# VHH binders against q96fz2, part 24

Target 1, 269 residues: q96fz2
Amino acid sequence: CGRTSCHLPRDVLTRACAYQDRRGQQRLPEWRDPDKYCPSYNKSPQSNSPVLLSRLHFEKDADSSERIIAPMRWGLVPSWFKESDPSKLQFNTTNCRSDTVMEKRSFKVPLGKGRRCVVLADGFYEWQRCQGTNQRQPYFIYFPQIKTEKSGSIGAADSPENWEKVWDNWRLLTMAGIFDCWEPPEGGDVLYSYTIITVDSCKGLSDIHHRMPAILDGEEAVSKWLDFGEVSTQEALKLIHPTENITFHAVSSVVNNSRNNTPECLAPV
Below, E stands for the ipSAE of ESMFold2; O stands for the ipSAE of OpenDDE; V2 stands for 0.75 times the mean of E and O plus 0.25 times the DockQ between their complexes.

## First folded at step 1 (VHH)

Design j8 (framework vhh_8pnl_2; at its last look DockQ between E and O 0.01; V2 from the best seeds 0.00; counts 0 for: pae E 21.7 > 2, unsure alone 64.5 < 65, placed apart)
Fold by OpenDDE, look of step 3:
Structure j8 (fold): chain B 269 residues (1-269), chain A 120 residues (1-120)
Amino acid sequence: as target 1 above (269 residues)
Amino acid sequence: QGQLVESGGGLVQPGGSLRLSCADAGFTFSDYDMAWYRQAPGKERELVARIYSGGSTNYADFVKGRFTISRDNAKSTLYLQMNSLKPEDTAMYYCAADSRYYLGTSYDYWGQGTRVTVSA
């Protein structure tokens, strides 16, 4: 996975990430560093994308079932990295293969610390190799959506009573990620960065691409992946597998240029 | 709830200029795709211009370089600079905000409109 879409406004994104904590109480995730979020139909590595993570990562003794939403850099920068510029990393950390996650120090160490996150996206892009040509056809891959009319009342979803109306929104793709915290040698702000765990593609997607993100399908899977306080690494890793609950359509070559940031990127051709 | 409020409309002579403004309240303005629409008497509402959250712009064919859509995210304000105005540009002008343009659904927010009259 080398390209995603995440274009929803922060307020819409927040509502789309409504959840129940372990007590069954309805909640919205709290934002960390909301100013670092930039919506885009065309997100590439090194850009910031919003992820969900447990509140326990920020607050001691917090309920680990509570969620925070935070923009993080795509491309994990290990905490032990000693260069002043993250771009000087000599190895690719955009993705982490599920079969080697425990073999690579850059992923094993943060995972062992419970640094699991859910990467949010409208969907992701993959390119199909065309037989006999050097051309690649891009596809947009996402959760199946229910077409609903925009309800004018979506803005009132700040009340728990109106949360049912919020579901008329785009169902976000929820991908399993690992994040790490890097402190620059020269000082400054801590950098939060993430990698997306990848698995072998499901049967439905196998003709397009042989690998896919590990998708966490459903609230239970998302909750267990995030809750590092109650769910061990070993149990969490059981959630990492291909899913058939995915749909896709062909898109234009507009998405090939990472500078293009319009709805044409994910529109069906 | 988010709200959009248009201003800057008025009476202008052919060949004149107006600058419309649309101010937002209650939503994250910088994250939305924004648009100007207009509706002339007895006609359907039509798109004038769009500006995406990423800053790219799109114009209707009748604009022909006369109008410029822009945004100031710090001020949460959308603008439409209209030059070389014609009588046929007479309409109520509306601003709109959209989070899901690709779904072909209605915009999330609409203003009440500002009236532009081009007359000699």
Scores: ipSAE 0.796, ipTM 0.896, lowest interface PAE 0.5, mean pLDDT 91
Fold by ESMFold2-Fast, scan of step 1:
Structure j8 (fold): chain B 269 residues (1-269), chain A 120 residues (1-120)
Amino acid sequence: as target 1 above (269 residues)
Amino acid sequence: QGQLVESGGGLVQPGGSLRLSCADAGFTFSDYDMAWYRQAPGKERELVARIYSGGSTNYADFVKGRFTISRDNAKSTLYLQMNSLKPEDTAMYYCAADSRYYLGTSYDYWGQGTRVTVSA
């Protein structure tokens, strides 16, 4: 996973993240640095994306089931990184393979500190290799959505007008992430950055791409991944596996250029 | 409030060396990331060096090649070896410990500081 859409306005995104804490109280996540949230239909690595993480990461004695939402840089900068410019990092930390996460120091150390987050997106993009050509077919991949005007789930055959109406009740894609905190050696703001854990593709996606993000399907999985105060690293890693509960449709080549940021990027073709 | 106690500061001539120590008496030292900060009069506190619980280190560009941070978990002690000292290194030096459980903008524990003066 190297491209996502996360275009919802801040207030719509916040409502889409409504949850219940351990006491059963209905809550909205509290924002940190909301002004750094930049909605886009076409988010690439090094841009900021919203993530959920436990309030306990920021407050001593906080209820670990309470959630913060914060923009973080996509592309994990390890806390031990020695240069002053994060763009000088010599290796790609956009994704973290599930099978080597406990072997790679960049990921093992923050994971050991409970630095688990849930990366939010409308969905993600993948490019299918087409036989006999250099062209690739992009696809938008997302959770199944419920139509509000008709019985049944929204799909590729629905009109563009129906797609415009679904955003008010869109079910956000929730991907398992690991984050870290890097303090510039020369001073300045702490940088929060994340990586998306990847797994082998499910059967439904195998014709599009051989890897997929580790998707946390439903509030139980999301809450267990976030709650580092009650759920150990070993237990949390059991949530990391392929999921079949996804759908997709082909999109226009407009999405290929990361500078293009319009609804056409995810519209069905 | 902090359980960290710095020592080893003093007056030294340019080009000299000092070794700072930071002792901990009350928390599980090996679980913490440790750092040295400094603050010169009229300036903001700045990171000098950090050593993570796993042993990796990070240094400010202005001390690379001159300072070495190290830790002894058995003795619950953090060190900063300072070589080739310059007048610009004159500052109060602070030891800090960051819990693996909390982010925040400040460290869980701070020492009261030890003064380093580099003067002819």
Scores: ipSAE 0.000, ipTM 0.249, lowest interface PAE 10.6, mean pLDDT 84
Fold by ESMFold2, look of step 3:
Structure j8 (fold): chain B 269 residues (1-269), chain A 120 residues (1-120)
Amino acid sequence: as target 1 above (269 residues)
Amino acid sequence: QGQLVESGGGLVQPGGSLRLSCADAGFTFSDYDMAWYRQAPGKERELVARIYSGGSTNYADFVKGRFTISRDNAKSTLYLQMNSLKPEDTAMYYCAADSRYYLGTSYDYWGQGTRVTVSA
């Protein structure tokens, strides 16, 4: 997974992240660094995207089931990295494979510290290779969504008010991630960065690509992944598997250039 | 300048052999389609061989029968075994990776290259 859409205004995104804490109380996640949120239909590695993580990472004795939402850099920079420029990292940390996560120090160490996060997106893009060529067909991939209008009502379906309502109730894609905190050796702000865990593609996506992000499908999976205070690494890793609860549609090549930030990036073709 | 680290180049006599290696320290090595390219002075970069993530291979016409591309996913390493080397094989050899997470172009990651010189 190397491209996502995360375009919702901050207030809409926050409401889409409503959750229950361990006591059953309905809550919204609390923002950290909200000014670093840069919504776009076309997010790529090294950009900031919002993730969920446990409040316990920030507050001693906090309820570990309470959630913080914060923008983090896509492409994990390990806390032990010694260079001053993260682009000098000698290996790619955009994703990490679930089958080797405990073998790579860059991922094993923060995972052992409970640094689990949920990466938020509208959905992700994937490019299908055409047989016998380098040309690729992009797809937008996302959770199935509940329809809000009766099919066959052309006027209601085409109204700007109706498609604004679609995004007001959009089920965000929730991907399992690992994050780390890096202090630049020359000083400056601590850098928070994440990687997305990947697994083998489900049957429904196998014709597009052989890998997919590890998707946390439902509130129980999200809660257990985030709650490093109550859920061990070993138990959390049991949540990491493919899901068939996913849908997709073809999109135009507009998304190929990461500078293109328009609704056309995810529009069906 | 990238994550890919190349080794194994050097000076060799015609008819000799070299084995090039390219290491990728990331956890997504098995997701990549990988390739070797070369560039002689004053020429454009050209494909030598590629290996797809599924294991199938493709070779340039000038190479078939002499070079073998392979990968070891457990070691995160790409190889190019070069046999029966000729003076026209003299070039800078580059490892390339095709990341599925970037623009719809192929081979968007490149190593710094390793020099191969074939002369008496």
Scores: ipSAE 0.000, ipTM 0.098, lowest interface PAE 21.7, mean pLDDT 83
OpenDDE, second read of step 2: ipSAE 0.773; ipTM 0.886
ESMFold2 (binder alone), look of step 3: mean pLDDT 78; pTM 0.790

Design j9 (framework vhh_8pnl_2; at its last look DockQ between E and O 0.01; V2 from the best seeds 0.00; counts 0 for: pae E 17.2 > 2, unsure alone 63.1 < 65, grease 26.3 > 24.2, placed apart)
Fold by OpenDDE, look of step 3:
Structure j9 (fold): chain B 269 residues (1-269), chain A 121 residues (1-121)
Amino acid sequence: as target 1 above (269 residues)
Amino acid sequence: QGQLVESGGGLVQPGGSLRLSCADAGFTFSDYDMAWYRQAPGKERELVARIYSGGSTNYADFVKGRFTISRDNAKSTLYLQMNSLKPEDTAMYYCARSTYYPGSEYYFDYWGQGTRVTVSA
């Protein structure tokens, strides 16, 4: 996975990430560093994207089932990295293969610390190789959506009782990620960065691309992945597998240029 | 919390200029695709210009380089600079905040009350 879309406004994202904590209470994730969020139809590595993570990562004795939403850098920068510039990292950390996650120190160490996150996106892009040509057809891949006729103004969803109605607009793709915290040698703000775990593609996507992100399908899977306080690494890794619960459509070549940031990127052709 | 307030409309002679403003009270203004629409008497509302959250712009065919849509995210304000105005540009101009969903049309979150532009000799 080398390209995603995440263009929903922060308020819409927040509502779309409504959840129940372990006590069954409806909650919205709290934002950390919301100003670092930049919506885009065309997100590339090194850009910031919003992720979900357990509140326990930030607050001692917090309920580990509570969620925070935070923009993080795509491309994991290991905590032990000693260079002043993250771009000088010599190996690609955009993705982490599920089969080798425990073999690579850059991923194993943060994972062992419970630094699991859910990467949010409208969907992701993949390019299909066209037989006989050097041309690749891009596809936008996402969760199946339910067309709800509900003409409701997004603005009315300020009450908890209306949260369910807001869910009917767009179901966000929830991808399993690992994040790490890097302190620059020269001082400054701690950098939070993430990698997306990848698996072999499901049968439905196999003709498009042989690899896909590990998608966490459903609230239970998302909750277990995030809850590093109660769910061990070994149990969490059982959640990492291909899913057939995806749909896709062909999009224009507009998405090929990472500078293009319009709905045309993900619109069906 | 989500009221859009348009201003800057008025009476202007053909060939004149106006600058419309739309103030958004929302803190997430920068996240949204914004647009100007207009509605002339007896006509349907039509898109004038759109500016995406990323800063790209799109214009209706009738604009022909006369109008410029811009935004100031720090001020949460949308602008429409209108030059070389024509009588046919006479309309109520509306600001809109919208969200795009794949496979669907734009969802309009908020509309302003509009500002009237009259181009007359």
Scores: ipSAE 0.838, ipTM 0.918, lowest interface PAE 0.5, mean pLDDT 92
Fold by ESMFold2-Fast, scan of step 1:
Structure j9 (fold): chain B 269 residues (1-269), chain A 121 residues (1-121)
Amino acid sequence: as target 1 above (269 residues)
Amino acid sequence: QGQLVESGGGLVQPGGSLRLSCADAGFTFSDYDMAWYRQAPGKERELVARIYSGGSTNYADFVKGRFTISRDNAKSTLYLQMNSLKPEDTAMYYCARSTYYPGSEYYFDYWGQGTRVTVSA
């Protein structure tokens, strides 16, 4: 996974992340650095995307089931990185393979510190290799959406008003991530950055691409992945597997250029 | 918006059975995940059982094998079949639905008024 859509306005995104803490209390995640959130239909590595993480990462003795939402840089910069410029990191940390996560120091170390996060997106993009041509067909891949009077699937929208209704109740894609905290050697703000864990594609996606992000399907999986105070690394890793609960549709080549940031990027062709 | 109405609670002896119902009028019942919660005197509300819109179920460890959650989408009704009841099951039982889907399968903010279950000899 190397391209996502995360375009919801902050208030809509926050409501879409409504959750229940371990005591059964209704909550919305508390924001950190909300001004760094940059909504876009076409998010690439190096840009900031919103992630959920446990409040216990920021507040000693906090309830580990309570959630913070924070923008983080896509492309994990390990805490041990000693150069002054994160862009000088030799290794691509946009994705982390599930089969080698405990073998790679860049991922094993933050995972051992409980630095698990849930990466939020409207959905993600993949490019299908087309036989007999150098052209690739892009697809937008996302959770199946609940059908209501106020909102339907994206393919059901037939006017600008209906497109607004689609997003009011959109089920965000929740991807398992690992984050780390890097302190610049020359001083400055701590950089929070993340990687998306990847697994083998499910049967439904196998014709599009051979890999997919590790999707946490439902709030129980999301809460267990985030709750590093109660759920061990070993137990959390059992949540990392392919899922069949996804849908997709073909989109136009407009999405190919990461500078294009319009609804056309995810509209069905 | 719809209203959740629980029924079927009552006084029963240990080892007995009760079937709780939750009627939901005025909304698209089949699209929502539904759950049963309970709250014993002096305790916080806890999840008893959940049934997803697709029919899959999840149970709290303390009721597995004894309780069965089910739904009838045609009647817009949620059920909880409670067998082998114990004094520890004494609580107010609440029906809940997820109203902020896609907000959370775990987030339930539309609650009924509850039905009381008392298990005593």
Scores: ipSAE 0.000, ipTM 0.101, lowest interface PAE 20.4, mean pLDDT 82
Fold by ESMFold2, look of step 3:
Structure j9 (fold): chain B 269 residues (1-269), chain A 121 residues (1-121)
Amino acid sequence: as target 1 above (269 residues)
Amino acid sequence: QGQLVESGGGLVQPGGSLRLSCADAGFTFSDYDMAWYRQAPGKERELVARIYSGGSTNYADFVKGRFTISRDNAKSTLYLQMNSLKPEDTAMYYCARSTYYPGSEYYFDYWGQGTRVTVSA
């Protein structure tokens, strides 16, 4: 996984992240650094995207079931990185394979500190290699959405009002991530960055690509992954597996150029 | 997990030097970010220096250039070399490690008992 859409306005995104805390109280996540949120239909590595993490990462004695939402850099920069420029990393950290996560220091160390996050997106893009050609067919991949009486899919919207209704009730894709914190040697603000954990693809996606992000399907899975105060690393890793609860459609090659930020990127073809 | 034990404090003259040590026989010493904090009587605890698990360092403005933080992962030991000591450096010095990430006031949440440094003529 190397491309996502996360285009919702901040207030719509926040409402889509409504959750229950441990006591059953309905809440919205509290933002950190909201000015760093850059919505786009076409997010690539090194860009900022919103993630959920436990409030306990920020506040002594906080309820670890309470959630913070914060933009972080895609492409984990290890806390020990010595150079001044994160783009000089010699290792690809956009994804972290689940089967080797405990073997790589860049991922094992922050995971052992409880630095688990949930990466938010509308959905992700993946390119299928077509037999007999060098062409690749991009797909937009996302949670199945509950249809309303007026519209139920991206392609069904026939007016600005109907388009808004599709996204007002959109179920965000929730992917398991690991984050770390890096302090630039030349000074400046701490850099928060994440990687997306990957697994073997489910049967439904296997014809598109052999890997998929580890998707956390439902509030119980999301809560357990985030709650490093109550859920050990060993127990949390049991949440990391493929899911068949996923759908997709083909999209135009407009998405191939990461500078294209338009609804056409995810529109069905 | 191990216990953090500081040593090397004492009474020194202004302009003198001390080397503080913090031993941790913990299984995963190399995985932790480590720091030195200090607390003068009647004041809040403040960061002196930190060293990340990967070896990068950061210093508070008031000590930059005079103190050097280092770690020896093979010995599970954290050090603070303190040079050009001033009377305002008089404080209890604490070794710390963290389960939280930087930028939080709760970043370091596991502490030693401290070692006293007194700088007096």
Scores: ipSAE 0.000, ipTM 0.142, lowest interface PAE 17.2, mean pLDDT 84
OpenDDE, second read of step 2: ipSAE 0.835; ipTM 0.919
ESMFold2 (binder alone), look of step 3: mean pLDDT 77; pTM 0.788

Design k1 (framework vhh_8pnl_2)
Fold by ESMFold2-Fast, scan of step 1:
Structure k1 (fold): chain B 269 residues (1-269), chain A 121 residues (1-121)
Amino acid sequence: as target 1 above (269 residues)
Amino acid sequence: QGQLVESGGGLVQPGGSLRLSCADAGFTVSDNYMAWYRQAPGKERELVARIYSGGDTNYADFVKGRFTISRDNAKSTLYLQMNSLKPEDTAMYYCARDSYYGSGSYYPDYWGQGTRVTVSA
């Protein structure tokens, strides 16, 4: 996964992340650095995206089932990185293969510290290779949405009122991530950055791309991935596998340029 | 739909310098992944340098310390400053706008037609 959409306004995004803590109390995640959240239909690596993580990462005695939502840089910068400029990292950390996560120091170390997060998106984009041309066909891939009389489908949205109905009850895509904290050697603010874990594509996506993000399907999987205070690394990794519970549609080449940030990026063609 | 146009190539002696330019005739180079690739005679096209959305840069090992990628947003122009040129730098140099497609893969969406660099005594 190398391109997502996460366009919901902050208040709508926050409500879409409503959850229950371990005691059964209904909660909204608490924001860190909310002003750094920038909605976009077309998010690429090195940009910030919202992630969920356990409150226990920030408060020693916090209930590990309580959630924080924070913007983090896409592209994990390991805590051990010694250069002053994180862009000088010599290897790509946008994605982390599930089959080698325990073999790569950059991912094994933060995973051992419980630095698991859930990466939020409307959905993600993948590009299908087309034979005989240098162009690829983009697809927008997302959770199946419950269709009701009050909620529209993405394909039926043709006006601002209809688009509001599509997004009002949108089920956000929840991808398994690993994050790390990097302290600049010369001082300055701690950089929080993440990677998305990837797995082999499910049967339904195999004709589009050979890999997919590790999707956490449902609140039980999301809760277990985030709760590093109660769920061990070994138990959490059992949640990392392909899922068939996804849908998709072809989109126009407008999405190819990451500078394009309009609803046309995810509109069906 | 515009096209990328390279300039600045030419013949230079070993140890010399050249500055390549890439003008975005129909697009903006700002805030995109922009890259310089090269293709030496009889070789596959290879990445030389990339500038990421936000201004971070990455270089192939064989040019690190000698080449510098930069952009001027006001002029919508991408540059490659090439210092301490070697005969093995002889190639056609291409400007490209890249997209990231997952799994560490970047694929050029738009290419220029190239500018030739020859390094010979």
Scores: ipSAE 0.000, ipTM 0.162, lowest interface PAE 15.8, mean pLDDT 83

Design k10 (framework vhh_8pnl_2)
Fold by ESMFold2-Fast, scan of step 1:
Structure k10 (fold): chain B 269 residues (1-269), chain A 121 residues (1-121)
Amino acid sequence: as target 1 above (269 residues)
Amino acid sequence: QGQLVESGGGLVQPGGSLRLSCADAGFTVSDNYMAWYRQAPGKERELVARIYSGGDTNYADFVKGRFTISRDNAKSTLYLQMNSLKPEDTAMYYCARESYTYGSLDAFDIWGQGTRVTVSA
């Protein structure tokens, strides 16, 4: 996974992340650095994306089941990185393979510190290789959505009001991530950055691409992945596997260029 | 899947230049994260240069100012221009394409067979 859509306005995104803490209290995640959130239909590595993480990462004695939502840089910069410019990292850490996550220092160290996060998106894009040609067909891939009369589907929206209604009840894609904290050698603010864990594709996606992000399907999986205060690394890694609960549709080649940021990027063709 | 085919390697004198090419028959080079790696005998493979889907580039410190990575969109070919070559640049050079959507080093799904570069008097 190296291209996503995360275009919801901040208030809509926040409501889509409503959850229950361990005591059964209904909550909305609390924002950190909300002004760094940049909604887009075409998010690429090095841009910021919203992630969920445990409040315990920021506040001593916080309930580890309470959630913060924060924009983080896509492309994990390890805490040990010595250069002053993160873009100079010689390894691309956009994704982290599930089969080698405990063998790679860049991922094993933050994972050992409980630095698990849930990466939020409307969905992600993948490019299918077409037999006998050099062309690829892009697809937008997302959770199956519950259709209601007023929410509709992406393809059913025909006016600005209807587009708003489609997204009001959209079920966000929740991908397992690992983050780290990097302190610039010459001073400045701590950089929070993340990687998306990847697994072999499920049967339903195998004709599109051979890999997929590790999707956390449902609130139980999301809460266990985030709760590093109660759930060990070994137990959390059991949540990392392919899922069949996914759907997709073909989209226009407009999405190919990451500079294009319009609804056309995810509209069905 | 598409196959990467490297070419342009050879024997060159110190201070000389070589231009490596990588043809990606199965994919559009301009739309992918691509990289050049090298591996000297008895050493692990190391990143030399990377070009991101947006065109930004990144170089290992030991080649900065001497090597340039670029793409020719019309030919679907990735290049590595190597100037001021040193004996320590002697290695097998590999072209790598990361999955279109993945950027992790371990997520490279296409590798070439390599082209040999020897720098000696």
Scores: ipSAE 0.000, ipTM 0.210, lowest interface PAE 11.8, mean pLDDT 82

Design k11 (framework vhh_8pnl_2)
Fold by ESMFold2-Fast, scan of step 1:
Structure k11 (fold): chain B 269 residues (1-269), chain A 121 residues (1-121)
Amino acid sequence: as target 1 above (269 residues)
Amino acid sequence: QGQLVESGGGLVQPGGSLRLSCADAGFTVSDNYMAWYRQAPGKERELVARIYSGGDTNYADFVKGRFTISRDNAKSTLYLQMNSLKPEDTAMYYCARGHYDYSTGYPFDYWGQGTRVTVSA
């Protein structure tokens, strides 16, 4: 997983993240650094994406079931990194393999601190290698969407009005992530950055790519992954496995160039 | 078994060249973050060159264009090719593997014993 779409306007994204805390109270996550959120149909590593994390990370007396939403850099910069420029970190922390997460210091240390997050996206892109050619076919991969009278479908979105209907009740993809906090050695703001945990592909995606993000399917899984105050690392890691509850469709090569940021990136071909 | 073994140090004239080697049994060199550090008498240990698990490299400004870090996966060995050596390059050179660790003050889990490089007329 090296490309996503997360294009919803901030207010729509916030409503899509409505949840219940431990006491059954309906809530919206509170934003941190909302001005750093940049919606895009075509997000690559090193860009910022919104993540959910426990309020307890920011306030010692907070209910660990309450959620913050914050933009974080895609590509985990370990807390011990000593260079002045995070882009100079040259080993790939865009993804973290589930099978070696407890063996890699860059991931084991933040996990031990409870630094689990849920990475939000409309969906993600993967490129299928076509037999007998050097070309690859891109696919947009996302949760199955519940069709209602007021919500449209991607296949029926022929106008701005129809596109608006598609996104009003879109179920966001919720991927398991690990984040860390890096303090620049020469001063400046703390950098929050994340990695997406990856697993072997499910049967449904095996013809497209051999790996997939660890998807947290449903509020129970999301809540347990986020709640580092009540759920241990060992218990949380039981949530990390391939998911069959996923769908996809082929998209045009427009998405190949990460500078293209239009609905054409995820429209069915 | 986590011993790194450096070799290739010695005495050389200014402008000369040396190639340092670092070997470790049971290690897959291409999979790991590795680096060369040096320490002159009375000075702090400093980073010279590093190579990341994906093969990308990074160099201290004072060695750019003169030193080259590389790996030989078949021999499980890390190298540092040092050209145009200067008296200021005189130091013990150390090989390191692992991830940065704030608690130890060093970026790595495993260190070698070092190999001495002396640049003198």
Scores: ipSAE 0.000, ipTM 0.110, lowest interface PAE 19.1, mean pLDDT 81

